# Designs tried in a protein design chat: VH-VL binders against Putative transcriptional regulatory protein rrnAC0199. Part 12

Target 1, 159 residues: Putative transcriptional regulatory protein rrnAC0199, of Haloarcula marismortui (q5v5e2)
Amino acid sequence: MDERIDPDELLAAVGFDADESVLTRRQAEVLALREHDIRQSDIGELLGTSRANISSIERNARENVEKARQTVAFANTLTAPVCVDIEAGTDIYDIPPTVYAACDEAGVEVNYGSSNLLQLIDDAVDGAIQQDTVQVPLRIDVTNDGVVHVRGQSAERTE
Short names: E, the ipSAE of ESMFold2; O, the ipSAE of OpenDDE; V2, 0.75 times the mean of E and O plus 0.25 times the DockQ between their complexes.

## First folded at step 7 (VH-VL)

Design s04 (from j4 with heavy chain T101L Y102S Y105W; framework fv_lutikizumab)
Fold by ESMFold2-Fast, scan of step 7:
Structure s04 (fold): chain C 159 residues (1-159), chain A 121 residues (1-121), chain B 107 residues (1-107)
Amino acid sequence: as target 1 above (159 residues)
Amino acid sequence: EVQLVESGGGVVQPGRSLRLSCSASGFTFSRYAMSWVRQAPGKGLEWVAYISGSGGYKYYPDSVKGRFTISRDNSKNTLFLQMDSLRPEDTGVYFCARYHLSGRWTYFDYWGQGTPVTVSS
Amino acid sequence: DIQMTQSPSSLSASVGDRVTITCRASQSIRSWLTWYQQTPGKAPKLLIYAASSLESGVPSRFSGSGSGTDYTFTISSLQPEDIATYYCQQYYSFPYTFGQGTKLQIT
């Protein structure tokens, strides 16, 4: 199909605003074009720069997204009365009892049953559960309202 | 209409294997965790296996761990239970059951009719 | 494992009677408890979830109550079609466990 896409229209369609984002407009343009399967070399031609520069911009953009995600998770942790660290290698059967025990100790009523907690982990952290064990360190936070948030403690996810 | 239909039960000798199937219809199968629950003749219910919606994680009680394997094929809306090294105490009716999320609560809302398994010498 | 103890194991009652079945967990399960009805040769049927929430389509004569470790299931006015075995189950933690069942007979 046509390989030419207008990055201004692409960003407008998703409501991007650089003043509200951790991404620069250029970083957002590169991420949006890559999502449309445009090669880095073609993006370079479209935006008037080198393939190497586009590669660098994409890497920096993805690093910024990961930092933003970690910042939100940290802010949520500050208001969460319960924080549970799960080590890599943990048997998944041990996770719900650990979370519930921590919540009981803190006087927090959790909003999730055992199966829901594990589904939440599976959904939140890609590849976190394999062979019934946790593959990457996890942080599980439970708010005073019983809402559970899960984040990985592994390196940034660049794929 | 939600339907769960089990098949594959039968009479088998101790030490043999048997594979059960559960055909699901009337709902988006891949979005529901599923279980197998069995019932020995004249006895109560016993949970046997759990599989998440994605198939990414599975749970078993100690009574069947290492012998039974739960799996699913979401493209065919089918749940499986592979039963190896069968023992007389595995005799019973095997039901497949669907987990339902209602707010924070999860429970079995729909069950199949069951398929009988008899392990005898 | 969490042990679920049901009592009584069996009971007989007359049409119109109030019947009560209890279920005790070996540790707190925080209302992660479900009640099922099973007639011989058929699959269990969900009656109550979250200890006290009535499943859609289930008659209002069925009710559940309790918290922590102690739970109760009640039929306020027994009907002939209620003859069945009733089971409680906890979903708080793996492995999921059922009570041993209560066989209800109508005289």
Scores: ipSAE 0.019, ipTM 0.542, lowest interface PAE 6.0, mean pLDDT 85

Design s06 (from j4 with heavy chain T101R Y102S R104Y Y105W; framework fv_lutikizumab)
Fold by ESMFold2-Fast, scan of step 7:
Structure s06 (fold): chain C 159 residues (1-159), chain A 121 residues (1-121), chain B 107 residues (1-107)
Amino acid sequence: as target 1 above (159 residues)
Amino acid sequence: EVQLVESGGGVVQPGRSLRLSCSASGFTFSRYAMSWVRQAPGKGLEWVAYISGSGGYKYYPDSVKGRFTISRDNSKNTLFLQMDSLRPEDTGVYFCARYHRSGYWTYFDYWGQGTPVTVSS
Amino acid sequence: DIQMTQSPSSLSASVGDRVTITCRASQSIRSWLTWYQQTPGKAPKLLIYAASSLESGVPSRFSGSGSGTDYTFTISSLQPEDIATYYCQQYYSFPYTFGQGTKLQIT
């Protein structure tokens, strides 16, 4: 097997910089190797540590990515001129007109067409769309430069 | 069998109003967004109004905003276009069209035969 | 608004000819493009959706291709019944816009 997998080469290929990332270099190495379907035990051998330690590093890395995603969403919410709440049960083809109407009201030009917006919703919230209807309440924020951000909302809200 | 039948067209003076209707059959009307598209004599097609299946969302191009109002009565399977402050440039054949929803792709899959509107002094 | 420009505005061809019509969007519409056929006095008929998908019941001699801003509609072997005006339309964003149409005639 003439397979060469070098974490330094993997990180260099994607331009990783620990000084600009929420991930440590160690965490980035583990994530990159896992994306290449390398088992945790094999990564442990490569990096000179235990499988259990690699499992812990991967868990912490993925938690940090999720927290970073939530932090960006929060920051965008503070500056977004447009914020639209979509109720569960809404026909997905009603969503783009609602977003565009809110953007027109705020004087914001949307960077996304109807198809791209629906795909973005599907990508952002797993299982959000079924049978052309929204399955969970959504919040859609649009920035001043027309970038759309979507997040799922808790159904536990009280009135 | 999906059918869309327009009515209500006619000859009208500038500044007057006209109401178009589109009768739908052969499908669950309330589940489909609908549009109106017009065509001036010897010219191309121009989209003029959109309404969602529930009637909760409507959109218009700048050329008719504030003058045209799209609406629907889902209990009667009927689509309407209320045209106010009509101008000579509103002259044309008006088609109703069903907005097809297949995955993330949307397009007009069925069209009515059209109803002619002439705005002339 | 997204401007849709068709070329040519009209053309004449013989039965059996390969006919090509192009449609250019003023910005990327990411394959959100349909092609319609309209015979005089009738409503438009859908031929192609999603830039390249053939509508059910439409003859295989019709095809579409393209991405981004540039799209092409082709009739591989022109038949007499294909005499019509052809329109492209984008569904990428409101307001939905059509090309000006291409009038096809047989010689």
Scores: ipSAE 0.007, ipTM 0.533, lowest interface PAE 9.3, mean pLDDT 85

Design s12 (from j4 with heavy chain H100Q Y102L T106S; framework fv_lutikizumab; at its last look DockQ between E and O 0.53; V2 from the best seeds 0.00; counts 0 for: pae E 8.7 > 2)
Fold by OpenDDE, look of step 8:
Structure s12 (fold): chain C 159 residues (1-159), chain A 121 residues (1-121), chain B 107 residues (1-107)
Amino acid sequence: as target 1 above (159 residues)
Amino acid sequence: EVQLVESGGGVVQPGRSLRLSCSASGFTFSRYAMSWVRQAPGKGLEWVAYISGSGGYKYYPDSVKGRFTISRDNSKNTLFLQMDSLRPEDTGVYFCARYQTLGRYSYFDYWGQGTPVTVSS
Amino acid sequence: DIQMTQSPSSLSASVGDRVTITCRASQSIRSWLTWYQQTPGKAPKLLIYAASSLESGVPSRFSGSGSGTDYTFTISSLQPEDIATYYCQQYYSFPYTFGQGTKLQIT
């Protein structure tokens, strides 16, 4: 273990503020040390706890980061100028043109090529695409800065 | 080093089937979308199939849709192209290509040497 | 479908010359354009991606520019080893389409 590594210094260097973060200080410490390729066992020794505890802290920290990401994504969709609904059975060929047309109408520049957009859909919603057809209803939101968000929706969604 | 090696080409009669393979090495195969591109003798390039990294979705141009099927076995680092109902106009060299993503852009960065397919009566 | 119109279809130039090839898309492809080099009997080689980004290991004499529908490929100083057919390709939307190609020869 590199004796020069100080968790407090690491957090200070990146401007960590516990009052402004979804992470606890301990969670931030663990993630910072892991980013420097420190083993969980070594982190445990450094912080005076067990490897198992560090593993748990890391897992929870990463879950919190993911929750935060999803929350921000959700908030952004609320103000998204572009909202496109894609029905099940839609040919994937029709998805990009539909999204692009909606973006053009809203004056939003979307920085996704067709393949990337389809990949994003495939990654965001498991089973959303099979072969060349959409399998489940989708909601595609595009923010003012051109970021695309995809989510699945029920066929009988009442808004 | 990234390497793509096509195989399975040959001479077939119209209406017959042929299966091409592309063996990939030097990279994590499942993380990359793949495509097939063909070139008729003395002609330009034509894209013929696309498959996502996971194999979750596929796409074809109208020229081969319903006749060609792209697939992959990520456990074997192999890409496939099943060609059914072959026509003389399907004659050409068939290349497999890796689809790279860098930043907001994706593009074909590596190509195989190609495998020749001849459809003739 | 997006059509790619490449010009000229053939070009002859001398060593050291500046060579320019153009590619026009039937609609905006937002810089989702590649340029490939292909020598006889070989696979295409990527030279330029994202309209103007030079692929790693490619000589600096090769460059690309353009936006929207109009794109240009340039060789600043033609070398003997540059004898090949060059292709543009859009990868903005399916189906992916290529230009007709430009056969480059040295006088």
Scores: ipSAE 0.433, ipTM 0.759, lowest interface PAE 1.2, mean pLDDT 92
Fold by ESMFold2, look of step 8:
Structure s12 (fold): chain C 159 residues (1-159), chain A 121 residues (1-121), chain B 107 residues (1-107)
Amino acid sequence: as target 1 above (159 residues)
Amino acid sequence: EVQLVESGGGVVQPGRSLRLSCSASGFTFSRYAMSWVRQAPGKGLEWVAYISGSGGYKYYPDSVKGRFTISRDNSKNTLFLQMDSLRPEDTGVYFCARYQTLGRYSYFDYWGQGTPVTVSS
Amino acid sequence: DIQMTQSPSSLSASVGDRVTITCRASQSIRSWLTWYQQTPGKAPKLLIYAASSLESGVPSRFSGSGSGTDYTFTISSLQPEDIATYYCQQYYSFPYTFGQGTKLQIT
């Protein structure tokens, strides 16, 4: 049922609302079509514009998504009682004890068991876990009410 | 209808290998973590392997670590347990189990019928 | 590893009796505890998750309670079909460990 790709149907299926998003509707359309491996030139034909315009729209959309992630991470740091950074190469069996220890120190009750934490990582970041090790740097945030969020981090480049 | 069907059990001498299979149907297999749980004759349950939905995360208790390997083929809806260097204490019925996550809660909601494994000289 | 100690190991009771089984964890498991029923020759069946939440289709005579390290499972009025072995399991931390089981029989 994905043999024909209609961007209006894709956006409706996820409940996209441009008024509540950092993405314009056109940006969301382009990202959704790219997730279905449609080439930029074909997206241009579908949407009635040039491939160069699609390339610009995609770049801007991805920049907006990254900026939104950074904004949320900043807000979490300002008020988050628990933020745990996990380096690439970390043994996954060390992650839950590390999170629980940080939560205990902050007086925060974590609402997730160890298996659920590892599942959140696997769900949140594609390819994050291979051969019992973390493949990309991760950030794990725990709110005051024990809600856990996981996200990938850009590779650290320090001069 | 969710179904899990184990196969590959049998009688084998210590030090030999067996490969168990679990055929899954009635649900989107790749969305679920899976486990193997065993039960020695007249004894309780022992969890022996876990694999994430993608196959990227696997975990084993010390009793089988280094000897057992869990794997999955999501294109064939099949879960595997490769059991090497078998010992008499590995004797038991081996169940394939689906790991359910409901929000923050997790548990085994569907189990196969089990396949018997006997390791004896 | 978190050790799960279940008590008693076996129990005989009459139809209509209130039956209580306890499960103690070697450290807090924050109510991440599941109760299973296993009739002879069959796979385990989930009854209760999160220490006290009944699985869909489970009769209301089954209940669970507890927190921290101490948990209880109760059958308010024992029925003949409740003859089974009951297991607690923690799902807080790997490895997922089970209690040794409680075999329930009718007097």
Scores: ipSAE 0.007, ipTM 0.545, lowest interface PAE 8.7, mean pLDDT 85
Fold by ESMFold2-Fast, scan of step 7:
Structure s12 (fold): chain C 159 residues (1-159), chain A 121 residues (1-121), chain B 107 residues (1-107)
Amino acid sequence: as target 1 above (159 residues)
Amino acid sequence: EVQLVESGGGVVQPGRSLRLSCSASGFTFSRYAMSWVRQAPGKGLEWVAYISGSGGYKYYPDSVKGRFTISRDNSKNTLFLQMDSLRPEDTGVYFCARYQTLGRYSYFDYWGQGTPVTVSS
Amino acid sequence: DIQMTQSPSSLSASVGDRVTITCRASQSIRSWLTWYQQTPGKAPKLLIYAASSLESGVPSRFSGSGSGTDYTFTISSLQPEDIATYYCQQYYSFPYTFGQGTKLQIT
């Protein structure tokens, strides 16, 4: 018995508080046990439920963590020290130098190389880059810790 | 696992054209930028052409700009290099390489075995 | 274009030796540098990215360091399979450029 992993002790050790978290206590327990390489079936036995239910709880927990991460990223971009607007028709090879110059001016160290920055642009808006040029207006924000976020600025819809 | 297989190399006279192909497997081809990197006999590596995963942008150094054209067919997982107006200095082994750009860092993580191109009179 | 210069262009060392290769960029590249290994007759292989990050599956005896214009690649204890040519490459600015290579031979 003394050798068994106790979920209450695991959560207490990291200071988990369900009232402050997007995770339920059960979701936190499952994630903590999984990080200690405990199998889902063993977690089910420990917590008095099926492996399938543990699998479902883990999936929902990880989805909640991803949503929380996206929310924090959004909040951080609203207070970003570097904000660069890119007009449609801009040569994509002018973008990384522009971002780096803005970061240097603001005293921010960017942590993305040129190709990675262009990949973020390509991924942020489908069809954003064609024939080496930007097809839609973009906004590029860089946080104090050098994380880059890219968003489209305009959407044209069929009337 | 990831595999890149080049073909189309050979011996050609100056001023002629050659088309190289690279067949990709083991990954979602359309998600990755691809490049051609060449190596002249006994010399170092030279980046020849770059194409984004979407095909939306391409890059060529001045040494080949206007003569070489990189393209891809994402439905067939195939990369191409059309080489026109070939010169003796274009002689070398041409490698197809996957260029990782999806995270914070860029690097060539997988390479084909290379296909030899010899331009001589 | 950013010029990448490696030193030395070639070296010979014994098994177990510490080997150091340097790479200098003609301007600051912010640690955006990668190291590749090319064994004779084969394609290059990624060893280190972002100046100091070891690629998965690469032995821990390989390491990289540096920032700005000066970079170092080290093999802490040379093994027979390390005979190869080593290249640095910058990814700060297009066109991306490689160093001329350092040929390592084991005596």
Scores: ipSAE 0.607, ipTM 0.819, lowest interface PAE 1.7, mean pLDDT 88
ESMFold2 (binder alone), look of step 8: mean pLDDT 91; pTM 0.902

Design s13 (framework fv_lutikizumab)
Fold by ESMFold2-Fast, scan of step 7:
Structure s13 (fold): chain C 159 residues (1-159), chain A 119 residues (1-119), chain B 107 residues (1-107)
Amino acid sequence: as target 1 above (159 residues)
Amino acid sequence: EVQLVESGGGVVQPGRSLRLSCSASGFTFSRYAMSWVRQAPGKGLEWVAYISGSGGYKYYPDSVKGRFTISRDNSKNTLFLQMDSLRPEDTGVYFCARYSGRWTYFDYWGQGTPVTVSS
Amino acid sequence: DIQMTQSPSSLSASVGDRVTITCRASQSIRSWLTWYQQTPGKAPKLLIYAASSLESGVPSRFSGSGSGTDYTFTISSLQPEDIATYYCQQYYSFPYTFGQGTKLQIT
């Protein structure tokens, strides 16, 4: 077997195309080499740069992948068949049943357990849950594929 | 590492009280809901109490409601179970357990502390 | 309260055997079911959550399946260290309830 590891060959094998990707070619090279368990210092030697530069490139590459994933999730949410509004002051225990009832009515399957849904809310909206109560109005959208997205809403005031 | 260590078990007569403690370490205690789960000798597991991370929400099954009180002291990383009006059927090993997230399953358990209610 | 019924209550098998344990809920629990392993004298250990998700560090020979009211736990090739009592638990609704347990022993 050929002992050489070539970034160009790795990217060709995966069909990478920089013109269609949010990643630069260099970012893709670093990610591919890391997936083959090559240390950052060794990648630096291979690509002619410092370990610190490789670390920076990898961090930026992974951040770009995360942003791309969020962008796709947002686009999919625009066509979500299920939208649930949760008022401030709602007990968190009431949220999962409300979401599941809406999903059942729409014929959407959700693979999230109640705790996973509540953890998702806590992760998505900082400070949204305190003392088992929702602190800010929330909107929960569920896609046809059962993917859940949560966002905070502005409080509505009435006289 | 996450550790949960129970204490306070013992032998008591019916109608008396015991207070169990669970000392937590290796994680931010106040951010996790906790439960007590018991196991009678040679029998299965039975959930007996829930408390939210803040201590603001507590839930009990009918078998212990009104007799048992769960509480926590987040400044001391300690969970408590106050057991009043003990009955022979309360005999068992009492485990402290951590919820992996809100309204979810138990990801870490203590080693248990034995409680025997005997006439 | 949701009742969880396991079958069998006890089971003997040989190393290398495929072992299957079933858990039935008295009502639909939306796949919110866990499987725990308890070695004699020790605390339970989480193996599977959400009916089919394998906990980190748990060997791939353990698997779960099912939805609604009927759930299955399988050990594809029994190992000596798998001697234990296995419990299912629903986390769909309070009070959380466990199955009665299945005691697994090796022949």
Scores: ipSAE 0.000, ipTM 0.463, lowest interface PAE 15.0, mean pLDDT 83

Design s14 (framework fv_lutikizumab)
Fold by ESMFold2-Fast, scan of step 7:
Structure s14 (fold): chain C 159 residues (1-159), chain A 120 residues (1-120), chain B 107 residues (1-107)
Amino acid sequence: as target 1 above (159 residues)
Amino acid sequence: EVQLVESGGGVVQPGRSLRLSCSASGFTFSRYAMSWVRQAPGKGLEWVAYISGSGGYKYYPDSVKGRFTISRDNSKNTLFLQMDSLRPEDTGVYFCARYTYGRWTYFDYWGQGTPVTVSS
Amino acid sequence: DIQMTQSPSSLSASVGDRVTITCRASQSIRSWLTWYQQTPGKAPKLLIYAASSLESGVPSRFSGSGSGTDYTFTISSLQPEDIATYYCQQYYSFPYTFGQGTKLQIT
């Protein structure tokens, strides 16, 4: 890889727009360069700053991405027409029918089959499914467009 | 060998514009980042603008951000500084400077400078 | 912004003297510092980069040292042609900043 990569050309290639993003341009530059397997010290030389400063920028960038994910999840809980709570110990084969029934009552079409829905749960919450049972309480929200979001919940009730 | 020659300086009234040029020779211009650095009469050096080799990345200090625009024409080996809304405090000698290629970000070559006087 | 403070602002010395100039950064710059020489009416000339590395073609009487926030520039045996103003510059972070300069004169 050419160490003379122009960060702004790289960002243009991936469609970055600071006005639409929670990331600053500098944060986006660092993340894009890291995705191209460029080490923090080399990014520091390229951008004219220290490795420590690049490490700090990358950490802040990843924290901003995580906060954005949490903000979207929160917004979905307020506007989702379907919200289903799944208790720990629930048989996984009971989950899709419960979600589908709630969607039918709300007039929402869900775009996922049973196996795809269970895979989404496993992907969203690491270790959520073991031996065909739910290990931690879950909340499943379905948007008006049939998009499914899954969150782990604390053992105590949210309310 | 490496030469940088500035031009376009002069006397101008506050609020007006000037465009500075820097002609580069003796090296592959497109492979080097460039800067403008100024020096007020009897004062020290102040960095004014940065541009990457391709021209895709630019950076400015708050003192000139929104008023100055750095650009380059790699086909003509020329660096530019467009200075808008000039103020008396912009008075000084303006140098173009080359960053060391592919390593530490510091200036290895400088032009002789072009004087800019902003007066009423 | 990183503030660069040079000491002294002005210095007089005799030919053959050892001259020392200090540069202090308001925060750690990890040795990402240069020293430039500027004679009256001329452009600055690079002498030292990375705090201690001598630029090609620069006389060996010039040297630099330091790390973190404190840096030193030394001329081991002052020559008449060394009359100039000397500047440190950090390239650790944008915006790049210079010290205010040290004017060196020979007595």
Scores: ipSAE 0.000, ipTM 0.438, lowest interface PAE 24.0, mean pLDDT 83

Design s15 (framework fv_lutikizumab)
Fold by ESMFold2-Fast, scan of step 7:
Order: sequence, then C-alpha cells, then structure tokens
Structure s15 (fold): chain C 159 residues (1-159), chain A 120 residues (1-120), chain B 107 residues (1-107)
Amino acid sequence: as target 1 above (159 residues)
Amino acid sequence: EVQLVESGGGVVQPGRSLRLSCSASGFTFSRYAMSWVRQAPGKGLEWVAYISGSGGYKYYPDSVKGRFTISRDNSKNTLFLQMDSLRPEDTGVYFCARYHSYRWTYFDYWGQGTPVTVSS
Amino acid sequence: DIQMTQSPSSLSASVGDRVTITCRASQSIRSWLTWYQQTPGKAPKLLIYAASSLESGVPSRFSGSGSGTDYTFTISSLQPEDIATYYCQQYYSFPYTFGQGTKLQIT
C-alpha cells in the first residue's frame, strides 16, 4: 500500500479532464491507481469505498475505454480514403504493393516502407503472420494524414 | 479535359515485340491507376494489364503473364505496354483506360485505341 | 475467374422501344458492375457504374439495376444515336472480366 499516493496528483500529471473524457473522474482515479499496482482493497480504503465497488468501477472503466477505441476505429473506417481487405492465405509480400496502389488511387501519401508496414501488421494483430502468409483476415485503413490502422477481421465462429 | 492517346501499334510477325504508348493529359497522371484493354476484330473487350499510380503494383491475366510488361513514366504523363513473344491471338485494338479512384475502380476514360496485327 | 454472360448477343428494336439487356456473374459481385457503350470504330464510353449509378452527362433514358449475380440494363425510349454494342464489366476482383457484348441495331 502506498499511503503517500494522491489520486489528484496522478490525474493532474497526465492531464486528465473529465469534461473531455468518456471516463468519470472516479473511473480515471481507479485506473491510475491500478497502473501503480495498488490493490483494489487498498484503493477502496484510499477512496472510502468497498473493494467490490472498486472492482465494479474498474470493470466499467475498462469497458468504456474499449468501447471508445472501437468507436474511433469505426469512425476512421468511415472517413478513411483508403480501406483494403486482406484475405487469410495472402502472401505478405503482396500486402505493401496492394496498400500503396490504393493510396496512390486516393492521392494519399503513406509514411511507411514495406518492412515497416509488415511490422505494423505483426504488432497490431498477434499471430497474423506465419511462414510469410497471413493467417487471419485483415482490414487496413489509411487516413488522409497517412496513418495506417490494421484490424483483424473476426473469423466466423459457429459452434 | 481528360485525354488519352495511344500509339505504337502496327503489323508484326509472331514471336516479335512491340511497345505501345499512351499519352495522358488533363489530370494529375501519377494519382491514377491505369490499364490496358484490348479488343480482337469483331470480338469483345479483354482486360490486359493494371498498373498503380506510383508504378509499384502491377497485375496481369494469365493470357499475357510473362510476355507483357506494363510501365509508366509519371514525369512524362506516359503509360507503356511492352509486348514480347507476340502470338496471332494478341491481334486487336489496344486501349488505355483510367481508373476513376480507389473506391470506384471502374474505367471512367478511355483512349481511342491503337491497332496491333500479329500475322505470319 | 468471374465469368460474365450477357443476353441477348444481338437485338433489333424500333425508335421509342424499351430495350432490356441482362448480365449474369458466375459469383456475387456486390453491385460492382459497369455498363459501357461502344460505337463502331470508337472507344467504349461509360454509361453506368455500381450497377445503377448514371455517369454524369449520360441521358436519363439509360438505367441499370440488380445486385448479387443478376443485373439489367435498360433504355427506356430508344433513340437512333443508341446504335452500338453494349458491354457489362465486373470490377469486384482481378482479373476484370467483361460480358461478350450485345449488339443493338435500330429497325
């Protein structure tokens, strides 16, 4: 337990503003304290509530962050001038030329070379590349600013 | 106005080579993918080659793969098609065509065509 | 490859007639289909894209419809200048493929 930790100072240090965030101030406090490895029970004592309530707040906070990420990804897909779908089984060396061709058509300058694009795919979707072949369907979006976003497309799971 | 003008066609014997050119004007050439499309006498249209705006990506149908090479010189607004190992079935009028955009990958403008005859 | 089949291969009609041409894809192409008009000795001219969208400057008597595998092109009131061969083309996937063409003659 770190009794010297002040949630207000933690949030101020990272510039948190509840008026501009999907998180409430309390949700941000809990997330910040958890990132400092403070146990939920200690956070409860620090903030004057139960461990169960802290657990609930953390769960809701993380759900809100994930929904915010999905919302931004969706908005980028709608407004991205370039959107390419890559099927499972595609040779990875065919991917950069496909992205570059689409960017050329849209008049978008992308700031990644072939090796950097492949690394971005590997970093964005764990297990996406094996033996120089794409293992899961991917969607690659490129913004007007040349920023590349890679998403794994959900494989159909019917069990 | 968008204009595409083909040249370089002619009569050649089987096994020989020809290089076609397409001069583009009225738009920012480097921002558009281009294709070659051919038409045999009295027959329909057949897509022959694709090249991206930068020239970095090229695609061909099996009928010409390994024999034809598409290229471009964006500084001169010119598209090329190098045709090697020509066969009688390559006879036709060759058109260059512009892709509208990434989202709408149909041909919005075509040249008038240049005739190629491969005869023995 | 996606095979595009047009019907009919040729037809004759009178001025003012409604003319319908069909195009069938061997698999779904999601409405990524164009219709071109080609007059003898000239380059093809784009009339319709995305199966139903009329190209700017093209007369409103031309229309297209369809989705999936079956597509239709219609001239609502045939004019003399419409004498041409009409082609459908899919731009869903490489290699791009065209229908065999429909030759339209006016009686």
Scores: ipSAE 0.006, ipTM 0.469, lowest interface PAE 14.3, mean pLDDT 84

